# VHH binders against Myosin phosphatase Rho-interacting protein (MPRIP): the designs that were tried, part 19

Target 1, 108 residues: Myosin phosphatase Rho-interacting protein (MPRIP), of Homo sapiens (Human) (q6wcq1r43to150)
Amino acid sequence: KPIYGGWLLLAPDGTDFDNPVHRSRKWQRRFFILYEHGLLRYALDEMPTTLPQGTINMNQCTDVVDGEGRTGQKFSLCILTPEKEHFIRAETKEIVSGWLEMLMVYPR
Below, E stands for the ipSAE of ESMFold2; O stands for the ipSAE of OpenDDE; V2 stands for 0.75 times the mean of E and O plus 0.25 times the DockQ between their complexes.

## First folded at step 16 (VHH; framework vhh_vobarilizumab_d1)

Design u4 (from w5 with Y101I; at its last look DockQ between E and O 0.59; V2 from the best seeds 0.00; counts 0 for: pae E 5.3 > 2)
Fold by OpenDDE, look of step 16:
Structure u4 (fold): chain B 108 residues (1-108), chain A 124 residues (1-124)
Amino acid sequence: as target 1 above (108 residues)
Amino acid sequence: EVQLVESGGGLVQPGGSLRLSCAASGFRFSDYAMAWYRQAPGKGRELVARIYSGGSTYYADSVKGRFTISRDNAKNTLYLQMNSLRPEDTAVYYCAAKLYIGRIDYTESAYDYWGQGTLVTVSS
């Protein structure tokens, strides 16, 4: 079942923040849902049956770290998975803190 | 101050049409899922239609094909186009807002804000 959700901004797929050109790429506002079984999905809205645009298996997450140093964006996080890094950011400190609390339990 | 103000209700004959509006203020309307509920005399409140922040919609079976829920985020307004109205559609119609953030609760009772309602009477 869904346990936590909210709107976040997602860095475009393939963004390399070490490349100055990529730093100007527009982030996408998506609704994220964390499920009890460890799946983090994002979609265009909060309806549970809305087709997700992507998923992150938090069970495979190796780390969740502050993203500001990497992205230059406040209230951002980096979710590290074996396949790639996922960069998300919130509109406020309170929102990102809530997400960090929910996600930080997964890294192995 | 958060406000939801419904309008557009009135008396119509069976088969007629009405368009309800809900003017929202005091919160970030575009982030909220919005819904229309109705309560007929002597009955409980029931969900009529819901529109999520991204535009996905849900309709009760009793109104499918007749009612259309929509929103204008630029105007902070929720709409309910009601066509082919029936006497059984007679009710007070309420606008409701829900923000899906944090710990998720998809229960029907967990709306953050409610309007005062607008009366729709369908009678010959």
Scores: ipSAE 0.616, ipTM 0.831, lowest interface PAE 0.6, mean pLDDT 95
Fold by ESMFold2, look of step 16:
Structure u4 (fold): chain B 108 residues (1-108), chain A 124 residues (1-124)
Amino acid sequence: as target 1 above (108 residues)
Amino acid sequence: EVQLVESGGGLVQPGGSLRLSCAASGFRFSDYAMAWYRQAPGKGRELVARIYSGGSTYYADSVKGRFTISRDNAKNTLYLQMNSLRPEDTAVYYCAAKLYIGRIDYTESAYDYWGQGTLVTVSS
């Protein structure tokens, strides 16, 4: 059952924000859907049946933190999992704050 | 300021065709799902058709095969081509846009912006 959704920008996999070449990488526009059981999936459009480009298991998430210090981008978040860091950003403070509220319940 | 303006409504005979337009402004039209709703007198507002930002569509059973929703992202315009019109299609037709998606809820209350409506009357 999906419970939250919206367009976000996702940093390319493996981006190192301390590397100037990586900072010029184009962020990927993806539609994110959060499901009730903690699956966060993202895809190329907002149709729930679209084949996802990737997923993040929020039940394995260790932290969700403000991303501006790492990314240099306002309205960004860092989602920390044991496997890797995921960086997202939104167009407005309101959008990123809504996502933070929904996602911050998962780290224990 | 976000604005949705419907046009193209009117009086048409049963079996006829009509094309509705919705001019959108004040937001990045191509990024958002758009929909047509309708409301007949004394009834609730019901979904007619939805088109997603990627172009995928959904139709209510009552109009499937007769109506076609489309969008022209270059003109920021949503369309509803209505064919084989019936008297029961008589209603005020509304354009709707979902700008802030947040909680996923495609019920009537989930849409952020609505047009003022255009009247379609199908009568012989």
Scores: ipSAE 0.016, ipTM 0.389, lowest interface PAE 5.3, mean pLDDT 85
ESMFold2 (binder alone), look of step 16: mean pLDDT 84; pTM 0.847

Design u5 (from z1 with S30D; at its last look DockQ between E and O 0.81; V2 from the best seeds 0.00; counts 0 for: pae E 2.1 > 2)
Fold by ESMFold2, look of step 16:
Structure u5 (fold): chain B 108 residues (1-108), chain A 124 residues (1-124)
Amino acid sequence: as target 1 above (108 residues)
Amino acid sequence: EVQLVESGGGLVQPGGSLRLSCAASGFTFDRYAMAWYRQAPGKGRELVARIYSGGSTYYADSVKGRFTISRDNAKNTLYLQMNSLRPEDTAVYYCAAKLYYGRIDYTESAYDYWGQGTLVTVSS
């Protein structure tokens, strides 16, 4: 059951924010859906049956933190999992705050 | 000011074709799901077709194979190509737009914006 969704910018996989060339990479617009059982998936559009470009298991999430220190971008978050870090960015403070509220319930 | 303006309706013989357009303004068109609905006289409004912002489509069973929904994000325009028209397709056709954001409910039929409609009459 989807519980939250919206358009966000996602840093490309493998982005190293300590590498200046990577800091100029174009972030990818993806539609994110959070499901009640903790799956966070993203795809090229908002259709629920569109094959996802990727997923994040929020049940394995260790932290959700402000991303500005790592990314240099306002309104960004870092979602930390044991497998990797995911960086998302919203266009406004209101959008990123809504996402933080929804996602911060998962870290243990 | 959000505007959705349909055009292209008219009178056509059974078996004929029409192309509907919906000109959109006042919102970020390429982030919205777009749809065509229709309402026959004395009937409820029904979904005809939907196109998501990335191009994925859905069609009502009654129009599959005959109608094609498309969008041109550069022109902020939604289209419905209607082929092999039947008298049962007679209705006012409405353009609608929805932004999926925040609480998500794919079963909800409420759309954020609606056009005023364009009449399609299929009669011999």
Scores: ipSAE 0.313, ipTM 0.659, lowest interface PAE 2.1, mean pLDDT 89
Fold by OpenDDE, look of step 16:
Structure u5 (fold): chain B 108 residues (1-108), chain A 124 residues (1-124)
Amino acid sequence: as target 1 above (108 residues)
Amino acid sequence: EVQLVESGGGLVQPGGSLRLSCAASGFTFDRYAMAWYRQAPGKGRELVARIYSGGSTYYADSVKGRFTISRDNAKNTLYLQMNSLRPEDTAVYYCAAKLYYGRIDYTESAYDYWGQGTLVTVSS
């Protein structure tokens, strides 16, 4: 079942923040839902039945770290998985803190 | 100050139509999911329809095919087009706003803002 959710900004897939050209890429506003079993999905709106545009298996997450140093964006996080890095950011410090609390338990 | 003000209610005959409006102010309307609830005399408040910030919609089975929820973000207004009205649709209709974030809660108490309601009476 869904346990946590909210709107976040997602860096476009393939973004390399070490590349100055990629730093100007627009982040995408998506609704994230964290499920009890560890799946983090994002979609175009809040409806649980809306087809997700992507998923992150938090059970495979190796780390969740502050993203500001990498992205230059405040209130950002980097979710590290074996496949790739996922960069998300919130509109406020309170929101990102809530997400960090929920996600930081997964890294193994 | 946050305000939700419903309008458009009134007396109609069975089979008639009404269009309710909910004018929102004091918050970022386009970020919120909006819903219409109704409360008939002697009954509890029930969800009629919901429209998410992205535009997806939900309808109670009792109103599917007859009611249409929509929103105009430029006007900060929520609408409920009610067609083929029935006596059992008689109720005070409320608009509500919810910002989905944090721990998942789908209860009525989870809505952030509520209007004062507008009365819809369907009677011959």
Scores: ipSAE 0.396, ipTM 0.738, lowest interface PAE 0.8, mean pLDDT 94
ESMFold2 (binder alone), look of step 16: mean pLDDT 83; pTM 0.840

Design u6 (from w5 with Y106W; at its last look DockQ between E and O 0.80; V2 from the best seeds 0.00; counts 0 for: pae E 2.3 > 2)
Fold by OpenDDE, look of step 16:
Structure u6 (fold): chain B 108 residues (1-108), chain A 124 residues (1-124)
Amino acid sequence: as target 1 above (108 residues)
Amino acid sequence: EVQLVESGGGLVQPGGSLRLSCAASGFRFSDYAMAWYRQAPGKGRELVARIYSGGSTYYADSVKGRFTISRDNAKNTLYLQMNSLRPEDTAVYYCAAKLYYGRIDWTESAYDYWGQGTLVTVSS
């Protein structure tokens, strides 16, 4: 069951913010859906049946931290998983705060 | 200032066609799911059709096969092509916009912006 959703900006896959060249990469606007079972997916629109472009298993998340220090972008978060870091960014402080509240319960 | 302005309503005979337009301004139209609602005299407001930001569509059973919802993001305009109109389609038609943040909810109250409506009357 989908429980939470919204538009966010997603850093391109493979982005290394320690590399100055990667800092100029354009973030992609995607619609994120968090499911009750801990799957976070993103797609091109908000329809639940739209095929996702990617997924993050929040059950495997090791940490959710503020991303501004790493990305230089306000209202950004870093979702840490064993396989990679995921960087997301919201349009407003209120939006990112909502996501942080929803995601911060998963790190184990 | 956010505005949704419907147009295209009028009087038509049963079996006729109308095309409604909703001109949007003041927000990033392409990010919003859009919907047409209608309210017949003495009845509650009901969903007619919805189009997601990516273009996927949903239709109420009562209008499937007769109505087509579409959008032109370049023009910030929502459309409702209504064919094979019936007297029971008589209603004020409203344009609504929804930006998804937070709890997933598609109830009427979840929409952020509404137009003033345009009257469609189907009568012989």
Scores: ipSAE 0.262, ipTM 0.638, lowest interface PAE 1.3, mean pLDDT 93
Fold by ESMFold2, look of step 16:
Structure u6 (fold): chain B 108 residues (1-108), chain A 124 residues (1-124)
Amino acid sequence: as target 1 above (108 residues)
Amino acid sequence: EVQLVESGGGLVQPGGSLRLSCAASGFRFSDYAMAWYRQAPGKGRELVARIYSGGSTYYADSVKGRFTISRDNAKNTLYLQMNSLRPEDTAVYYCAAKLYYGRIDWTESAYDYWGQGTLVTVSS
């Protein structure tokens, strides 16, 4: 059951924000859908049946934290999982705050 | 200020064709799903076609194979090519825009913006 959705910018896989070359990388615009069971998937448009570009298992998430210190970008979050760090960015404080509230229920 | 302005409606004989346009301004067109709805006199408004921001489309059964929805994100314009028109297609046609966000209903929901409508009359 999908429970939340919206457009976000996703940092490319493997971005190291301490490397200036990586800081110039273009963030990927993706439509995110959060499912009730903790699957967070993203795709190229808002249609739920569009083939996803990737997923994040929020049930494996260890923390969701403010991303500005790492990314240099306002309205960003870092989703920490054992496999890797995921960085997302919203256009406004209101949008990122809504996502934070939805995603913060998962970390242990 | 958001504007959706339809054009291209008119009187056409059965079997004819029309192309509707919807010029959009005041929002980031490429982020929005766009749709055409129509309303015949004495009937409810019904979905004709929808096009998602990435280009995926949906058509009502009554228009499949006859109508084609498309969008040009560079021109902020939505189109409806209407072929093989029938008297039953007579209606006011509306352009609509929706940004999917939050706890949204992905099946049917209110659209954020609507145009004023353009009249299509199919009669001889």
Scores: ipSAE 0.267, ipTM 0.597, lowest interface PAE 2.3, mean pLDDT 89
ESMFold2 (binder alone), look of step 16: mean pLDDT 85; pTM 0.860

## First folded at step 18 (VHH; framework vhh_vobarilizumab_d1)

Design t1 (from u2 with L99Y; at its last look DockQ between E and O 0.87; V2 from the best seeds 0.65)
Fold by OpenDDE, look of step 18:
Structure t1 (fold): chain B 108 residues (1-108), chain A 124 residues (1-124)
Amino acid sequence: as target 1 above (108 residues)
Amino acid sequence: EVQLVESGGGLVQPGGSLRLSCAASGFRFSDYAMAWYRQAPGKGRELVARIYSGGSTYYADSVKGRFTISRDNAKNTLYLQMNSLRPEDTAVYYCAAKYYTGRIDYTESAYDYWGQGTLVTVSS
């Protein structure tokens, strides 16, 4: 069951924010859906049955932290998983605050 | 001020066609999912078709293959092309807008804005 959703910007795969050249790479606007079972999926639009382009298993998340220090982008978050770091950002402070509240409960 | 204004309704014979329009104003139309609902006499309101902001569409089984929902973001207008109309399509058709954010709710009550409706009558 979907419980939370919204449009966010996703950093391209392989982005190394320690490399100044990568800081100019364009983020991709995707619709994110958090499901009650802990999967965070993103796709090209709001339709629940739209084929996801990616999935983050929040049940395996080790931390959710503010991303501004790493990315240089306001209203950004870093979702840490054993596999990789995921960088997302919102258009407003209110939106990112809502996501932080929803995601911060998962880190083990 | 937010406004949704439906037009294009009227009387048509069975097998005929109509094209409904919904003119939107007062909000960022391109960011919203849009939908057409209808309410027949003595019946409840039902979803007819939905088009998400990215263009994905959903149709009720009763209208699949006959109706087409589309949008023109440059004109802030939602359309419903209705072909092969049947008497059972007779209803007031409503335009609705939904911005998906935060707590997810896909129910009818979750729509942010509604139009006043336009009457479609299919009769010989």
Scores: ipSAE 0.718, ipTM 0.865, lowest interface PAE 0.6, mean pLDDT 95
Fold by ESMFold2, look of step 18:
Structure t1 (fold): chain B 108 residues (1-108), chain A 124 residues (1-124)
Amino acid sequence: as target 1 above (108 residues)
Amino acid sequence: EVQLVESGGGLVQPGGSLRLSCAASGFRFSDYAMAWYRQAPGKGRELVARIYSGGSTYYADSVKGRFTISRDNAKNTLYLQMNSLRPEDTAVYYCAAKYYTGRIDYTESAYDYWGQGTLVTVSS
């Protein structure tokens, strides 16, 4: 069951924010859907059956933290899992705050 | 000021075709899911078709295979190609727009913006 959704910008996979070339990379606009049991998937549009570009298992998430220090971007979050760091950015404080509230329940 | 303006309605015989257009302004069209709804006289408004911002579509069972929804983001225009029209397709057709954010429910029929409607009459 989807419980939350919205458009976010996702940093390209493998972005190193300490590398100046990487910091100029274009973030990718994706529609994120959070499902009731902790699956966070993202895709190219809002339709829930659109084939996802990727997923994040929030049940394996170790932390969700403010991303501005790492990314240099306002309204950004870091989602930390054992496998990867995921960086997302919203257009407004209100949008990112809503996402943080929904995602912060998962870190162990 | 947000505007959705439908056009292309008219009188057509059963089996005929019409193409509806909806010109949009006052919002970022490419970010919105768009839909066609219809309302027959004395009845409630019902979903006909939906097209999401990335082009994925959904159709009511009553129109599958006969109607095609499409969008042109460069022209801020939503379309409905209506083929094999039947008398039960007679209705006022409305253009609607929705931005999906926050708590979402894909069965919800509330939309952020609505047009004024265009009348389609199918009769012999």
Scores: ipSAE 0.448, ipTM 0.751, lowest interface PAE 1.2, mean pLDDT 90
ESMFold2 (binder alone), look of step 18: mean pLDDT 85; pTM 0.857

Design t2 (from u2 with A33S; at its last look DockQ between E and O 0.62; V2 from the best seeds 0.55)
Fold by ESMFold2, look of step 18:
Structure t2 (fold): chain B 108 residues (1-108), chain A 124 residues (1-124)
Amino acid sequence: as target 1 above (108 residues)
Amino acid sequence: EVQLVESGGGLVQPGGSLRLSCAASGFRFSDYSMAWYRQAPGKGRELVARIYSGGSTYYADSVKGRFTISRDNAKNTLYLQMNSLRPEDTAVYYCAAKLYTGRIDYTESAYDYWGQGTLVTVSS
């Protein structure tokens, strides 16, 4: 059951923010849907039936932290999982704060 | 300032065609779900057609096969091609826009922005 959603920018897979070449990569606009059971999926549009570009299992998430220090981008978050780090950013503080509230319940 | 401005309404005979346009400004059009609603005299607004940001569509049963919704994201314009018009299609037609954001419920379709409407009259 979807409970939260919206457009966010997602850093490309494998971005290393300590590498200057990677810091210039274009972030990808994706529609994110958070499901009640902890699946966070993202896709090219807002329909829940659109084939997702990827997913993040928030039940495996170890932390959700402010991303500005790592990314150099305002309104960004880092989602930490054992497999990798995911970086998202929003257009406004209000949007990113709403996402943080929804996502921060998952880390163990 | 958000604006949705409909055009293309008018008087048409039964069996005729009209194309409605909705020019949008003041928001990122490509992110929004768009819809056409209509309201006949003495009735509530009803959904006519919906088109999602990626192009998938939905039609009310009463217009399936006769009406086609489309969008041009480069021109920030929503369209409704209405063919085989009937007197019961007479209504004010409204353009509507919805951004799915925050706490979302896909069973709910309350729209964020509405146009002023354009009158379509189907009669001899």
Scores: ipSAE 0.484, ipTM 0.742, lowest interface PAE 1.2, mean pLDDT 91
Fold by OpenDDE, look of step 18:
Structure t2 (fold): chain B 108 residues (1-108), chain A 124 residues (1-124)
Amino acid sequence: as target 1 above (108 residues)
Amino acid sequence: EVQLVESGGGLVQPGGSLRLSCAASGFRFSDYSMAWYRQAPGKGRELVARIYSGGSTYYADSVKGRFTISRDNAKNTLYLQMNSLRPEDTAVYYCAAKLYTGRIDYTESAYDYWGQGTLVTVSS
């Protein structure tokens, strides 16, 4: 069951924000859906049946932290998983605050 | 002030075509999923078609292949092209807008805005 959703910007896969060249890479606007069972998927729009372009298993998340220090982008978060870091960004402070509230409960 | 204004309804013969428009104002149209609903006399309101902000579409089985929902974000306008109209398509057609942000609710009650409707009558 979907419980929370919204448009966010996603940093390109493999982005290393310690590399100045990567800091100018374009973020992609994707629609994120958090499901009750802990999967966070993103796709090209809100339709539940739209093929997701990626999925983050929040049940495996080790931390959710403010991303501004790492990315240089306001209203950004870093979702840490065993496999990699995911960087997401909201258009407003209110939006990112809502996501932080929803995601911060998962880290073990 | 938020406003949804439907137009294009009228009387048409079976097999005919109509194009409905819904002019939106007072909100960022491009962020919203838009939908057409209809209510026939003596019946409940039913979903006809939906177009998400990303462009994906959904159609009720009863209108698949005959109706096309589209949007022009530059004009803040939603459209419903209705071809091969049938008497059973007679209804008041409503435009609705939903913003999918925060707590998700896919139910009809979750729509943020509704138009006043436009009457479509299909009769010989």
Scores: ipSAE 0.570, ipTM 0.814, lowest interface PAE 0.6, mean pLDDT 95
ESMFold2 (binder alone), look of step 18: mean pLDDT 84; pTM 0.846

Design t3 (from u2 with A110E; at its last look DockQ between E and O 0.47; V2 from the best seeds 0.00; counts 0 for: pae E 6.7 > 2)
Fold by OpenDDE, look of step 18:
Structure t3 (fold): chain B 108 residues (1-108), chain A 124 residues (1-124)
Amino acid sequence: as target 1 above (108 residues)
Amino acid sequence: EVQLVESGGGLVQPGGSLRLSCAASGFRFSDYAMAWYRQAPGKGRELVARIYSGGSTYYADSVKGRFTISRDNAKNTLYLQMNSLRPEDTAVYYCAAKLYTGRIDYTESEYDYWGQGTLVTVSS
């Protein structure tokens, strides 16, 4: 069951924000859906039946932190998983605050 | 200020066609699912068609194959192409907008914004 969702910007795969050259890479606008079972999926629209382009298992998340220091982008978050870091950002402070509230409960 | 303004309604003969438009302003149109509802005389309001932000569509059984819902995000406009119109399609047609809230099957009462409606009359 979907419990939360909305449009966010996703950093391209392989982006290394420690490399200044990568900071200019364009982020991709995707629709994110958080499910009650802890999966965070993103796709080209809000339909749950749409094939996701990616999935983050929030149950394995080790931390959710502010991403501005790492990315240089306002209203960004970093989702830390054993596999990789995921960088997302919202268009407004209100939107990112809502996502932080929803995601911050998962880190173990 | 949020505004939805329907246009394109009018009188048409059975078998004819109309194209409705809904001009949206005051919100980020591309983030919203949009829908057409209609209310016939003496009847309740019913869902006609819905289009999600990414373009997926839903149609009521009564209009499948005859109506097409579409959107132009660059123009902030929702459309309803109505072909093969029938007398039973006579109704006031309303445009509605809904932001995602964790589910995709919105009831009428859950829509965030509504237009004032445009009258479609199908009669010989």
Scores: ipSAE 0.121, ipTM 0.570, lowest interface PAE 1.9, mean pLDDT 93
Fold by ESMFold2, look of step 18:
Structure t3 (fold): chain B 108 residues (1-108), chain A 124 residues (1-124)
Amino acid sequence: as target 1 above (108 residues)
Amino acid sequence: EVQLVESGGGLVQPGGSLRLSCAASGFRFSDYAMAWYRQAPGKGRELVARIYSGGSTYYADSVKGRFTISRDNAKNTLYLQMNSLRPEDTAVYYCAAKLYTGRIDYTESEYDYWGQGTLVTVSS
């Protein structure tokens, strides 16, 4: 059952922000939806039937932290999981703050 | 501030056509699902048509093949082309938007914002 959703920018898979050539990569616009049981999925549009481009198991998330220091981008977050780091960016502080509030309940 | 304003309603004879418009403001129109609902006198409000951000559409069985929902993202405008109108189509037509504003229980039947409505009367 979805409980939160919206458009965000997602850093391309494999982006290494310590590598200067990677920091200029174009972020991908994806529709994110958070489900009640902790699945965070993202897809090319808001349709429930669209096959997701990826998912993040928030129940395995170790931390959600401010992303500006790592990404150089305002309104960004780092979602840390054992498998990889996910970097998202919102258009406004209000949007990113709402996502942080929702996602922060999952880490330990 | 989110606002939806419908227009284009009026009196039409059976078999005629009419095009409704919904001007949207206060949000990034192209990112959200939009819908038309209608409410006839003495009846509940019912879904007429829906168009998703990605362009897919849904139509109620009662209007399928006669009505076409569309959107112009450059003009922030939702449209409903109504052909082969019947007296049963007489209703106030409402524009609705699904905005993801945080904690919501998203379903296809839940919309966050609604317009004021435009009256369509199909009668001889």
Scores: ipSAE 0.014, ipTM 0.321, lowest interface PAE 6.7, mean pLDDT 84
ESMFold2 (binder alone), look of step 18: mean pLDDT 85; pTM 0.862

